# VH-VL binders against Protein STK_02290: the designs that were tried, part 5

Target 1, 225 residues: Protein STK_02290, of Sulfurisphaera tokodaii (q976g0)
Amino acid sequence: QEQLVAVNELNENLGKVLIKIARDSIANKLGILKINLEDYLSSLNDPILNKKGLAFVTLETYYGNSTSLRGCIGYVEAVAPLKEIVSKAAIAAAFSDPRFPPLSKGEFDNIIIEVTVLTKPQEIDVENRWELPKKIKVGEDGLIVEYGILYSGLLLPQVPMEYCWDEETFLAETCIKAGLEPDCWLNNKVKIKKFQGIIFREEKPKSEKILIIKPSEVKCKKEEI

## First folded at step 2 (VH-VL)

Design e03 (framework fv_emicizumab_arm2)
Fold by ESMFold2-Fast, scan of step 2:
Structure e03 (fold): chain C 225 residues (1-225), chain A 123 residues (1-123), chain B 107 residues (1-107)
Amino acid sequence: as target 1 above (225 residues)
Amino acid sequence: QVQLVESGGGLVQPGGSLRLSCAASGFTFSSYAMSWVRQAPGKGLEWVSSISGSGGSTYYRREVKGRFTISRDNSKNTLYLQMNSLRAEDTAVYYCAKDEYYYDSSGYLPDYWGQGTLVTVSS
Amino acid sequence: DIQMTQSPSSLSASVGDRVTITCRASQGISSYLAWYQQKPGQAPELLIYAASTLQSGVPDRFSGSRYGTDFTLTISSLQPEDIATYYCQQLNSYPLTFGGGTKVEIK
């Protein structure tokens, strides 16, 4: 019915524009940049950015050799053009993520911005629940767990790669994130959805170098005692 | 800013009862499992009880099962621990803690702990 | 139940020393392990989550690592403000379990 942004349509130049939209939206809200946001978004006429899309914006505080999560909000419904979704997600990640205080003006130059553009989540259809780990691929899929209206949890595709999880652990962790028991994925009333994504990330705060990251390229580090 | 503030501790006689409360703010309370963790004077940390985000699942340390009841009111962002039939060995500082180390949008996020409330069971 | 065996129970070291604390899980917990610092008279504070990820604001001298079911907390250059008891905790399954703690003192 509608055309969604496909992950493979997004190149480095579009990734730079998405990061710029996120950074400028936050700067405008902080008073660092004085623009009319609606006019700004209307001036962006790339056909791909004007298609409906799904995205998360992640903010991390930068310490040189390490980072820590500072905000992360996204949208998994195709309700607006990608440019608008990224702008809204960036503002929400900076100022409306309930886990953190609103981002301050003094923090703006010390955060890394990451934009993950998602494919549309699809419910995994299995004959029996024990087949679920075989229908999921760590390094490719992100997961959503839903149970009724109160329980939902989402993990982006890069998360299980960063933490060296297998598919069963990934299912269990997404259950826990939804506020459910680790074996929730065995319950026929629980919906499990998967999606893919592409990640655009500043190399360091305000960097002109934008990294394009595939989850499959994230290395699991084995650590010694 | 995430905050957890415990209250309700105090001095009680053996066999008595207390209800602890933990007021949560700065995160989507209903989406997270919550725990009570205690520490007896001069001793280590000891997990007591956990409750799922909905309140539908509860877990207890063996020694408190049947005496303690964990509950939550998601409309008030408040966690409770009803402690009945208190014993001298229940004397401890009780901490409210977020059970999971990750949140509802994306990625891992650190656990948060409250300041604690002292429960003393003594005659 | 998952048993968390933490060692040593206590240690004394000099300012500037490298300090290592180990925690072993009785079964696989992936990287579902956190390290906490508790200073005398204070509530525990999270240092490291997911076995190796530093909490925001924690100094670079702290690091965590994993090898199978063995987990290590390292302080590369001990400072006076690091005098505390350190605890590991597994978050893989209920009942949640803590290590016995390691008391770190300055010589």
Scores: ipSAE 0.005, ipTM 0.407, lowest interface PAE 10.2, mean pLDDT 84

Design e04 (framework fv_emicizumab_arm2)
Fold by ESMFold2-Fast, scan of step 2:
Structure e04 (fold): chain C 225 residues (1-225), chain A 123 residues (1-123), chain B 107 residues (1-107)
Amino acid sequence: as target 1 above (225 residues)
Amino acid sequence: QVQLVESGGGLVQPGGSLRLSCAASGFTFSSYAMSWVRQAPGKGLEWVSSISGSGGSTYYRREVKGRFTISRDNSKNTLYLQMNSLRAEDTAVYYCAKGLEWLLSDYYGMDVWGQGTLVTVSS
Amino acid sequence: DIQMTQSPSSLSASVGDRVTITCRASQSISSWLAWYQQKPGQAPELLIYDASSLESGVPDRFSGSRYGTDFTLTISSLQPEDIATYYCQQYNSYPYTFGGGTKVEIK
């Protein structure tokens, strides 16, 4: 059976390759780069990149002194090698995020690309739902909330850091993201899953410098003001 | 509305082949895992095979592995089951079933079922 | 493989009776269990998923519960249209496995 990529086996050089895969996949779709994407991905023979993986790609429009969200799509099923998942997530983030119009050729040089590689989500099973905040850690865990077939929400591990949330607020906000009331995590029919991740991010658009960010290192936006 | 329509069943000799199709409509086909479940005459339900929404992962019961191949064409909203080296024990109604859970899960119950197509393997 | 043992294999009850069907997993499956209803000559229909969640459009006389590896489907007041065979299915791990079925008939 195939192994899953572990976040601790990813280093700066692999992070650079993941960002390059994302950048090149988008460029190919825009006609900026003319490659056969399947051949391109097949040429990447690193053993780690050929393990099944889970990843999100986030795109942000860069304004010099600030950024704004431009797209964010990912996969939490172990269905393809990490290299293919990052390629697919990048294309989806650029062209298939329903919150935004498809990325234009003119925007390509003005976006920052971020790749978050995830561990497989694991359900948090507790007898007393009030213990759930004690089973998650802001700065380490991302959350998934699921209720039936209609309600699902996911927040990446850096999100509660950015918004200065504690664990209980993080649970409530993930419930809201799923389309549920903020106390949904107290309902025993609601599934709560957690996962971890590691972030690779361009310092600025098309930068040679790729940052490795642990969620715990993300600063609270309110504290910066 | 959501529909699954199976076709391709029929009578075949032992050792023969059949290809089953399941035409899907009314939902985003590529976002859901799909399964084939069979039922021998007068017997219970038996899971045969499943495929993830992207087609990247496939799963089979032991008795059909190497003989049956599950596949999907997301551009045509169609699920397939290629059945080779058929045996009398494969005689059953074959149901196409949609996974309950969205993209985030490899594991699911089945919320929508087709009407089934009969496969008879007879000597 | 995970074996699902379903009991009873058949039962006869009167309209208005409370009916309980049980399903036991050979190992832990958390709450990853669905219940299906199959009427004669028809395809199965989902009743309950995740052990206790009622599928949309299913009458509230149907309910599911879990205790460890034991699962129950309850029909609080049996109706004539409930004549069917009922199946449990685990989806904790592949291969997916079904219980042997419980045939429910009216006396």
Scores: ipSAE 0.000, ipTM 0.409, lowest interface PAE 17.7, mean pLDDT 86

Design e05 (framework fv_emicizumab_arm2)
Fold by ESMFold2-Fast, scan of step 2:
Structure e05 (fold): chain C 225 residues (1-225), chain A 124 residues (1-124), chain B 107 residues (1-107)
Amino acid sequence: as target 1 above (225 residues)
Amino acid sequence: QVQLVESGGGLVQPGGSLRLSCAASGFTFSDYAMSWVRQAPGKGLEWVSSISGSGGSTYYRREVKGRFTISRDNSKNTLYLQMNSLRAEDTAVYYCAKDLPYYYGSGSYEFDYWGQGTLVTVSS
Amino acid sequence: DIQMTQSPSSLSASVGDRVTITCRASQSISSWLAWYQQKPGQAPELLIYDASSLESGVPDRFSGSRYGTDFTLTISSLQPEDIATYYCQQYNSYPLTFGGGTKVEIK
């Protein structure tokens, strides 16, 4: 009964709305915008925004020709509507990412906002664990590794593209991210899940031009000079 | 604000034991792998041990395996290092270090936050 | 184990100089490398992660680059507050390993 957001139902207009939700949520917290956030979110009646979703919000400080990470928070479980998840992730990325001090009002005009929307993770079923690399597609799939109840690691689908990994390396790296040995994916007690995603990103701070980036379009960092 | 506070360091005789603690605040402790990194006086950084967010996986450098035990209590937001059969070469400042969260999908096991360190001296 | 060879072990430079520090991995680590700054008597601080990504709050005179298994940290214009020891660290696989460090002093 409860439907989850699919990446193919997200278009440029919805991407602009998701970026706006992130911008407005941060601006409201900074006192730049004066809204009741709950009323604001309740006014958004698009059916897709009201489906449960997983999303990451990434903030980068913009220097013209380069950027640096300023915050990044996402949610692993689809427990709330996409509009609420993006709002919560944006606020958390700006003010509650423990790697960084809270975002100041003076930084607001100098950050790029990126929203990555994820599909529901699905467990990969194989009779032989050595078949797992054949069930994963670099450029399409992100991975989650789970061991027991409290134990997991997640890598977004653009990550193996950036680092020119093959599927076996991608599995090993996700195991390492979970705090496990690189060959954890051969252990029958370890659950491997895959998901897809789509990225919406401001071209530059506060830009009306929103880029739509598919993981398959991400440049291999190994080729960068 | 992320804060890591180490305690438990001190002077101990060769063959003795010490337990180090690291009290964490300002983040969801159980979402992050944690590590101990040491630095002998005038020397470089040396990774000692890591533990996954759940505590289910532990890793050790060869020289401390079997003597040191890393553990965590997620209900108390505290990381521990039990150090047994201490040797003169274990003399160092021991740092508690926080890894990046598992769900970011970028970077892995770089140490974004460090405590101030606690000195362990193994001497007669 | 992956060995990280860092050079030089120490250097002395003038304010405003361009400083380069190199780190070589004994095997492929992709871009899974961080650079840390440690000032005397203080804990290390993250400068650069993923070989070239500048940590928030770090001055833009710091930059990192990769060529194969060779990694470089560059300070484009050395400042007095940059007096420190710098370490690279690979996080491709366990055991995690650090370079030997480079002590940067102003002459």
Scores: ipSAE 0.000, ipTM 0.423, lowest interface PAE 11.7, mean pLDDT 85

Design e06 (framework fv_emicizumab_arm2)
Fold by ESMFold2-Fast, scan of step 2:
Structure e06 (fold): chain C 225 residues (1-225), chain A 119 residues (1-119), chain B 107 residues (1-107)
Amino acid sequence: as target 1 above (225 residues)
Amino acid sequence: QVQLVESGGGLVQPGGSLRLSCAASGFTFSSYAMSWVRQAPGKGLEWVSSISGSGGYTYYRREVKGRFTISRDNSKNTLYLQMNSLRAEDTAVYYCARDLWGDYYFDYWGQGTLVTVSS
Amino acid sequence: DIQMTQSPSSLSASVGDRVTITCRASQSISSWLAWYQQKPGQAPELLIYDASSLESGVPDRFSGSRYGTDFTLTISSLQPEDIATYYCQQYDSYPYTFGGGTKVEIK
């Protein structure tokens, strides 16, 4: 189907399938699982998985009581079915995130996989750029900053929750992520887009228990004891 | 009807201080960025400073940074420019101007207030 | 800083003449340019924004165009009330910069 996946179509069982697609795609690339990936994806016949979708895959190294970022790549263009996007994002997060070396076979059992499915990003319309913070809601919105063909940055909706940012700080940090000055959002050549999402996350590495997390449920660091 | 009315200009000696005010009416003041633009006698227009609708972000021309402070009171619909350590080259008519659509071109201007820095 | 070079610095023309004023940016500013009219002893008034968009209430004899980093303001048929100094302004990035102005006088 050519329809775009909506966040509210995604339930726990589908979330488990998305995590499995990510896990199996990485395992196949590492040689842990020996499948024909194209045949594997073709065998998935859920109508929702066959709709075009947008997703990020985040990998975190698991230490029992803490985690650290190990990879994060995604796609914000609705050009392929959700099942293919999740598979490609998982492989890219594991092997093509330039911040990290490629994932090794020995790390596979020690990473947590998280899949964030996104709504289509929409450019924020304001009368004045100074109104941009009023059009953004921390706990609901992720942000994209675009400037020409060379500069772009994206922060997922859970990020400002984790770092206890307000809306103005969130805009500034997304500018920095794009390689621009923190006040880039005031420049009319810079395009600001927002999107929403839903998060599916392994409770622990290779867990059959998949958590469904809304960005608003992510705890600020200051609430940790 | 949109109106911007400047006040506070006058004659001041080098090193002195002045505070300019701009009283706004006819629009939702807090929704618009505001700017000060100056014009020396017989010369062209020169942007001085801008402030966001919320007042959270301010920008300055290099030559006035550290000496001038732009601020606003949205409850009073008033824009301010505190000018310290004034120099002869600061002599100009100072215009209050409204930014349209966040694009930082100016759709409404006040009539201006003259600041003369002279001994 | 983006420099705006405006030419000519002054011109004299007759009522009914076509008048063209040019403004050149030192680097790409896309179409982020406005034109202002300032009559003697008065505040500037917006004429054109986004290089070619006519401000509400401005006579249609005024028009703007862009070619690369070159911008033109055209008055198709000069009227006595058009005697003024005209300024371009880029709003691509801070600091916002104005052209030096073009003084238009009637012969």
Scores: ipSAE 0.000, ipTM 0.425, lowest interface PAE 17.9, mean pLDDT 86

Design e07 (framework fv_emicizumab_arm2)
Fold by ESMFold2-Fast, scan of step 2:
Structure e07 (fold): chain C 225 residues (1-225), chain A 118 residues (1-118), chain B 107 residues (1-107)
Amino acid sequence: as target 1 above (225 residues)
Amino acid sequence: QVQLVESGGGLVQPGGSLRLSCAASGFTFSDYAMSWVRQAPGKGLEWVSSISGSGGSTYYRREVKGRFTISRDNSKNTLYLQMNSLRAEDTAVYYCAKEGWDSYFDYWGQGTLVTVSS
Amino acid sequence: DIQMTQSPSSLSASVGDRVTITCRASQGISSYLAWYQQKPGQAPELLIYAASTLQSGVPDRFSGSRYGTDFTLTISSLQPEDIATYYCQQLNSYPYTFGGGTKVEIK
């Protein structure tokens, strides 16, 4: 038996716990909740949450009818229990995403928290690089692009769905995310990896209703017609 | 389920050449980096070379650079090690190893013995 | 190159004993360390990866831990089938390097 959390072990109830861990970790850092975080995490004795896992936490500012990205950080190395990874990713997404200023106390009630638990990334290999778009599936796969020791980028499986990208655009955007030219995926020294995931998301800020979402179920802004 | 079967080992004289093969089955070969690890008789394990899933990146131990070439044929699920200018110090059992995504060798072949002797 | 110093080089213990093997990296390797078991005449087998994650199918008497650049493999209750040589390996950077091995024998 594998010691990593498998996405099929996760149900709606565990998804609620993961969202709560993210919420409470951020609230504690903001001073809204006064807890000892280490003791809090140690009190969570669910066997699945104590398995090593990989996860991203995404924060979105909620405007009622729309949302906008507010932070997104995660971990793709199985070096800590899922509960600790989600806690660390939540804090990093709120306060250490260099694209955004640190989350303020006043924003806490206006963000939606999303936790994506990931499968192990696997390198995609092809004899002809032009076949790469045929080896990935928008709505199923997230992508990692790596080049040498300095250039890397990752996009979660829901990202190409949200932006209505096709597979080639998804590859190009992941190259750009890595700091490379959009055609980087044609360079056979560039490593392309894919992974899958399952998404747990608040329906609205601080909602007790947590959605369990497959990436294929994410609708793009203009999916109709 | 996962199997790695090495072949091509044997006795060669110093300065000779030998080509090792590793036939892989039970996993999507092209998705994983592969490595060669050797072990001299009665000695420890020594990493020799690695190749990415695409074959686009290769890495070598310093002592074999320029003499050994790692390669793969993903259509045949086969890993190769071309060994040229062999030396007595290259005498070892050569293992084929599959690298897991999180950087570890999860499966190893049975090994093939290479003896370099005059 | 990252040097992996493994100790002891050999040990002899009784069935049921707690056995500890240590491995020290010459520089930081995070948790990119694996432990392998090699029985006489056989290929190595993965026991532990990411310093402390037990490989599927490996008995729970085996465990791994990390303290900085120091790594430990523990066998909580040695069994006859555990007679083998154990190796640590860093996979943080190329060239990958192994420890010198620890030969475990039973009295």
Scores: ipSAE 0.000, ipTM 0.401, lowest interface PAE 20.6, mean pLDDT 87

Design e08 (framework fv_emicizumab_arm2)
Fold by ESMFold2-Fast, scan of step 2:
Structure e08 (fold): chain C 225 residues (1-225), chain A 120 residues (1-120), chain B 107 residues (1-107)
Amino acid sequence: as target 1 above (225 residues)
Amino acid sequence: QVQLVESGGGLVQPGGSLRLSCAASGFTFSSYAMSWVRQAPGKGLEWVSSISGSGDSTYYRREVKGRFTISRDNSKNTLYLQMNSLRAEDTAVYYCAKDSGYDLYYFDYWGQGTLVTVSS
Amino acid sequence: DIQMTQSPSSLSASVGDRVTITCRASQSISSWLAWYQQKPGQAPELLIYDASSLESGVPDRFSGSRYGTDFTLTISSLQPEDIATYYCQQYNSYPWTFGGGTKVEIK
């Protein structure tokens, strides 16, 4: 039977490999690294990397003291091994995020790469929709909102921490992300799913020091002022 | 100007140990993978070992795995090769070589080499 | 492991001659091949990377080409300072491997 990657089996060494897969995939597409990508991925025989996985790759332009979003794409269906998902997400984040132009070779040394690995989303079942905020934990859960085939939105578990949201605000913002009204989570035709994740992030561009960040460790902006 | 200067070679008996050093200058040492490449007298080039810029990833040719340890001290811009359980077939000039960038593993700069002789 | 077979093992040519050295990979390496020049008593120096890209500072009489798994280093007009042993190296896959070398001498 098929196995899915669990976040608790990902350690620092695997996190470094995931970041390297992302960086090498982008470098290969830019012509900086010259590899056969399929052979490269096939050479990675770690059993965990060969399990199906879900991941987002986030790219940020680095300015020393600050960063700005440069790309973010991920996969929420377990359609391929984690190693392939990270590679594809990295390439998509760099070249196919419609909010940004394709990443140039000159930018490669000035971006930070972040990989977030997700658990399988599970639908939240409640008798009374007003109980949904009590079934969600900011600092642990990310959210997916789905309504039919046309409306879907996802927010990663670190997002409500970054913006200092409570659970009800998190639900509302995920509804907005899906293209729905903020109270969409009260509609019993809307599906709400939750998932967990773990974040691996370069300390600075091209750093081999990879940070492991749990969503609960992400600082609220209010705590810094 | 990039410079790589090897040291630590010498004569040793089979089963003995040696530690090679490579002092690097003229580039941001911690940003580049480094390698050791050897050449037996009158023979061709043979890749031995590589280490990533941070020192977290190491690679070895099959014949030296378990006997040789590659390491680096980025605060001193120095690469090392600890060679244990040396054999006659390890006799060679050992070159320190700099990765071209981005872990491509072809070598744009080489040191002068240091001779290791394993003989009774 | 990918084997790199280099030929000839040695050659003698005159100044001004066109010299060709061949390197064959035992399996596909795309264009991930470098050429090095090693003069007697000296360390190797990079000449060509990516099968055909000339390293900065290398004279334009040196060129590289690829045909499948066959790679060729050409010196269009041999000069006295080109007397050396030449090595190919594949960097397509670990472990990285060198060819056996081609010694170029003057007649």
Scores: ipSAE 0.000, ipTM 0.422, lowest interface PAE 17.1, mean pLDDT 87

Design e09 (framework fv_emicizumab_arm2)
Fold by ESMFold2-Fast, scan of step 2:
Order: structure tokens, then C-alpha cells, then sequence
Structure e09 (fold): chain C 225 residues (1-225), chain A 124 residues (1-124), chain B 107 residues (1-107)
């Protein structure tokens, strides 16, 4: 029985384990930690971690009072247990995000690790495409746009909160992310899917304190002075 | 030990069919996208087809679309390439390769494990 | 389709020489580029991914770099076991495309 991890099954203790998996996988790849990764993952026997899951790992360089994106890679198909997905996403975010050079040993102590666990994306069914903004809620939903077998784009649920977008802008930006025109969501050949998520984030690099963040808690930049 | 072993290659006449298999071991097969890459004698590498870990998404080079079908059986850790309406231009060594793809962001980080290849010869 | 143009098609160098192979993409592919090494009669092996990241087990005499849509594979000190054909491959979008290959021979 291949059941998917539900976000409401995840608590602070599991969030700490997910962050640890990400941190240890990167450390192992850098030679900071010397483990057999397959044995390490096999030793994790929590039933929830052994369910199929979807996750993104985000890395940010920490400057004390600010951070900057350093890597972000994830999975939107439930092809492996959550523990393996987080490990693979962490390694890919650190070493294979083509926007950035591979993470160095010297950076390891200066990055914040964030893991977002996703629900299974579900296609939004509407009779009239103009109803799509009404079926999406900024602060709860992330979006996926798919067109054919080549074009796809994903924005995590915290993204529209960070940039103060409304639902229509969120749809347009996800179309752009997919390499399509901003009004792509009006085309009935384009599939629009939504998903929810929960965010686990280190408070500071290597912090024992792991924050649990709901997308609705992410503050819009326009509300800051 | 991570390993991919191809089989099913051989001599076939133009218009014929052939089914290639790739047996995977030593890794969680269902977690990885897989690809077929071919190489004609004395020529370079040419990507043929890819399939997502779940099998839900497939991709083909234009020249084989409609003739070739990529599929997988995750319960048997096996990748397949069904080749129909074969042409002389399809003559090549066919490699299976492990690749990671992420649908939604369409990300890959290279093909890190390759089989030894299986020769397909299309001639009269 | 994204076209990958490799140069040179072949080169001959001496053991210990610095060897440079170039690959040019017909459009922007960010760092979504891999380099493969194929020895005669063998399957290709992944050498570098994400334009500059060495695959586990690859000697540090190999390095990759990017400038715009131009990518370079460098072998800082050529060894006899480096005799092979080298291929670049973009993975920015389907269809995946390879360069034409560069055959490296020792003089």
C-alpha cells in the first residue's frame, strides 16, 4: 500500500528529523560527515518517513540580519519514501541547482536549511477558466502549471505571500515560471494543479531550533516598514 | 552495487520490431527517471526517450515518436523500449541510463549510471 | 531544439598537457550541462554535472566552467587513461541534446 504523507501527520519532532536528514546528506557529500548514506536512510524506521512523499529543500546563505537564496530543488511525484526524497532534494539543492555553483565546505556552517513537505497536487476542475482565481487561496495553495509533456512550472505556497500577490497574479506568475504567457491559465489545454504544504526551517545555521511555518504565516513584504 | 544490464538487441529487417529491456539493481528503481540513449557506429550520442520514476510522464525525440514506446515495471526493476517500424537509421548501440527528473520544475542532474549497451542492427 | 556545438572535433596532446574542450549552447541553458567521458568500446561515464560539479570519484584534474552559453571542460594535466571521446549534454529542456563529441588522443 503506497499511501502519501499527509501534512497533518508532521509534527515538530518529525520536522527536526527531516532537517537532520537534509543537513547530514549534504555534510556526507562534502566529506564533513563520513557515513554510508544508504545504511543511514535504511536505519530510519519511522512509519511516516517510510511513506511516499513530496518535498522541496531550500538553502539560504545567512548574513545575520538577512538571507539570500542559495539553492532550491524538490520532487512533485511520489516516487520514493519521504526520507529518501528529502535526502535527494537536499543534495540536489546544494550541488545541482544550476543557478548557483556547488556548495563548498566553507559554506556549510553559513546556510539555513528549509524543508517544505507537499500534499499530492490535484488538478483544479472548472467549467469556466475565469473561475480559477476563485478556486485558489493565497496563503494555503501552491500551484503547478503543465502544458503538454515539456512545459511545467511550480511555485511553492509561501511564494505569493512573500511577493504580496493576489490569486490572479499567482496564476500568471506560475504560467511565466512554466515558460508560458501570463494568461496561459485561460487555455483549456493547460493543466492547473494546486497543493498545500508545511515548512520546516532552521532558525539559524545548524540551529537546534526548527521553526514550523504555515504558508499563511509568511509576511507580505509590503506590510513591513 | 549499482548496475544496469540491457538485453534484447539483435538483427532485424526494416519495418520490423524489437523490444529492449534494462534490468536495474542496487538502487531504488522507482525513485529515478530513466533514459534510452543510442549511438550509431562511429557516431556521437543521441538521446532517444525518457520516462519518469512513476511512469506517468514520457518524452521522445521527434524521429521516434509514434514508433517507439518507453515503459517500466517498477515491481520488476525493469525498463523497456518497444521499437516498431524500425529503419536503417535506428541502427545503434542502445544504452539505458539513470537520470533524475522533477516534474513541475523539469530538473535533471545528468545520467550518472549507464548500462553496457545492446546493439540493434536494422538491415536487409 | 537546443543545439550543442563542441570544438574541436578532435585533438592530440602530450601527457602532462593542459587540454581544453569547448561546448556552445544555441540558447541560454543556465548551468544545466553535463560532461561525459567515453573510452573506446565502453559506455559513457558522467564526469561533471551542473556545468562545474565533479561526479564522485572523478580526479580533480578535471574541471568545468561556464561563461554565458559557452562551457569549457579542462584537463589540467593529461594522463594516458584520459584517452577518450568527451561529450557535453544540456538538460535544460527536452529533447535532451548532446554535443558532437571531442576525441582526445595522445601524441
Amino acid sequence: as target 1 above (225 residues)
Amino acid sequence: QVQLVESGGGLVQPGGSLRLSCAASGFTFSSYAMSWVRQAPGKGLEWVSSISGSGGSTYYRREVKGRFTISRDNSKNTLYLQMNSLRAEDTAVYYCAKVETIFGVDYYYGMDVWGQGTLVTVSS
Amino acid sequence: DIQMTQSPSSLSASVGDRVTITCRASQGISNYLAWYQQKPGQAPELLIYAASTLQSGVPDRFSGSRYGTDFTLTISSLQPEDIATYYCQQYNSYPLTFGGGTKVEIK
Scores: ipSAE 0.013, ipTM 0.509, lowest interface PAE 8.0, mean pLDDT 86

Design e10 (framework fv_emicizumab_arm2)
Fold by ESMFold2-Fast, scan of step 2:
Formats: sequence, C-alpha cells, structure tokens
Structure e10 (fold): chain C 225 residues (1-225), chain A 124 residues (1-124), chain B 107 residues (1-107)
Amino acid sequence: as target 1 above (225 residues)
Amino acid sequence: QVQLVESGGGLVQPGGSLRLSCAASGFTFSNYAMSWVRQAPGKGLEWVSSISGSGGSTYYRREVKGRFTISRDNSKNTLYLQMNSLRAEDTAVYYCAKDYDYVWGSYLEAFDIWGQGTLVTVSS
Amino acid sequence: DIQMTQSPSSLSASVGDRVTITCRASQSISSWLAWYQQKPGQAPELLIYDASSLESGVPDRFSGSRYGTDFTLTISSLQPEDIATYYCQQYNSYPLTFGGGTKVEIK
C-alpha cells in the first residue's frame, strides 16, 4: 500500500504548485497553453506530489467584491498521485460539472481556482445514531454520506462554515446532497464518514499570491450580513 | 454516439481465466461509474460488479468475490473484468453498463447505457 | 440481500391491451427502482428510473408507480414492438438485485 499525502506536509510552495497544476490543466484544455499534459505532470518530481492524494478543485467567477460558484469536482479515492488528481479534478470542475456549461476561453481570466487537499475519510463509529452530531465538528470536518452503490454526497469542511450550519444541519444537508431525505443519517444502512482538509486559493484570478485557509477561518455568510 | 463495446469472451475450461474488456466512446469515461451485469442462457439478469469513476471503489457479488477483479483504465476509456477460477455457473453473456458518477453524489442511479454483451462459456 | 419478486413470469396479450407487471421488494427500497426492457438477442434498455420517471426517448405509453414496497410497470396500449422480457432492479442497497423477469408475448 502506498502512503497518502498528509495535510501537515503541505506548505505555501506546494500550494502554489497545486494551483499552477490546476490552472495549467484548464488552460491546456482551452488551447490557451500548448503542452503535453502527461509530460508536464511527469516532469513534477516533488516526492509529496508523487504520493497518492485526495483533492477537490473549486472554480468561482470573480466579480471584484464577490464570487459565485462556477464548478466543483473532486476525488476521495487515493489511487493516483496528488499531481494527477488535482489535474483531473481541475479539468472536471471546468468542463464536466453538470450544473454548469463547459468553461470558455473568455472566462479563464475571471475565475478563482481553489484546491482543497483532503485527509482519508474515516467512518464514524457510533452505537446510537443520535450521537452522530457530537462526533462531528463544524470548522474541522467535511462529511461523506453513502447509501448503496450509487447514492453518495460530499460536503467540504468550509461549506457548513459558509452557510452557518450546526452539526445536525450539516448531516441533514449532506444527506440532501446525496439525494436522500434530511434524516438519512439516522438510517443504519447509511454510512457517514468524516475527513479534514486544507485549502489553497488564488487571492484573485491568476494571482501569484496563494492563500492558505483552514476551514475554521471561513466566515459565516449570515454573520457577514 | 455513446457506445459500449465488450470483447474477450469465449470458451474456457473450468478453473481457467478470461479477461473481458469494455471500450467506451462518446462520453467522458472517467466521470461515470461502470458495472458488469451477466445473464446465463435463458435466465435473468444478475449484477456482478461495479467500479467508481476514479477506479478506487469496487463492489462485488458474493459468489465472485476473490475470483473476479473489476478495474478500469481511464486513459484508454476501457473497463475490465479479470475472471479467475471460472466455474460452469459463470457461463453467461456479460454486459458492461454505464451509470452516473459525474459529480460526487450523482443522481442517475439506473443503468442508462448497455453494451451488446460478450458470451463466456465455461465448459470442457 | 433485498429480494425482488416479479409477477407474472409470463403473459400473453393482444395489441392495444393494457399490460401490468408487478415487482415486490422484500424490504423498503424507497423509490430506488428501475425497469428495463430486453428484446430477444439484444441488450437491456432503460425504461423507467426512480420508480416513476420515464427515461428520455421512451414512449409515454410506459409508466411506473409505487405503493409501499409494491412497484408496477404499466403499458397503456401494447404495441408489437413491446414484445420483450421486462426486469425490475433495486438500487437501494448492496448487492444490486433484479427481479426474475416477465416475458410479454402476443396472443
């Protein structure tokens, strides 16, 4: 079994490289950048980037004072090196998120790219399912809900912070994300997993300044207003 | 347009091995979960195995677990089923079928596209 | 495992007849059920998903309904091209299971 990338081994320099991988992968697909993507990724010899990892790429349209979601796709299966996962997630977020049309060349300079690197999801072990909210911490944990083969939903750890949810609401919203009823987490056939993460985000489109964000630092939207 | 084409079926002796392939075209293969479903001659449909879009999660029917291995090569748009220790009871047409794993938590839960199938006969 | 009991195993009907096929789950599966049509020598084709949602391109004479753990596929006016075997499938829990099939023939 290969070792997984740990959140604490990622620093600002690696965050910049991850954002660059995402940006370059999208630019290559748009024809803005002319590279052989496989050769590009093979040239990245950092040992950490060559460990298996889990990541989501989020794209937001930038309006100066605000942003809106433009795409978000990720992978929670550690079967490929982090560099490849980020590249694939970026391309999928830009062109294969079914909530949005494929990203156009004209949008490339107006999106913010965010990469969230995840820890390995761990199933939450409880005797009484009503204890699940006590085993989850908003500001630290992201959630996965799985039911059967085809029903799954994931919410990144920054999401409940943005929407001012408590732990019970977070569980309910993740059930809804999976296509299930909000009380799905009380059903013993439903698996609930938690994970942590670290966020790397462009300060503004194509910025050389990359922010490192902990989920607990994300401001509640209700509190902002 | 969207198409799945199975290959690799044939006659094999009990205890032997076969590797089935399913070539996908017309869609972004890596965004979709894939499954194998079999049908014995004159019998009904039986789910065999499923694999997530990234290839990391695999699921098996009890009777084939440990003998069959589902895998995929997303760079080649190809799904595989490695079948070892084959038994007469494994004789069937094997279909590959497309499902949705497009966004985490995709909501097309039925098999919307099927290949034409490849026949596996396990006999002496 | 969730058992899917499909009935009848076969039926004979005339063109224009209303045909009803039933599938019963051994336990609750919510609405997580699909119906497939399989013509002789061909691969199955999706007709209905989520118990009652008609797949794109499927004629509106096909419909699905749910009552508890009982599911029904209805063909409102049987056409010659509808002669096939029909299967239900649950996707509520692992492992995935199919009904035994219903063969629809013309009299």
Scores: ipSAE 0.000, ipTM 0.405, lowest interface PAE 18.2, mean pLDDT 86

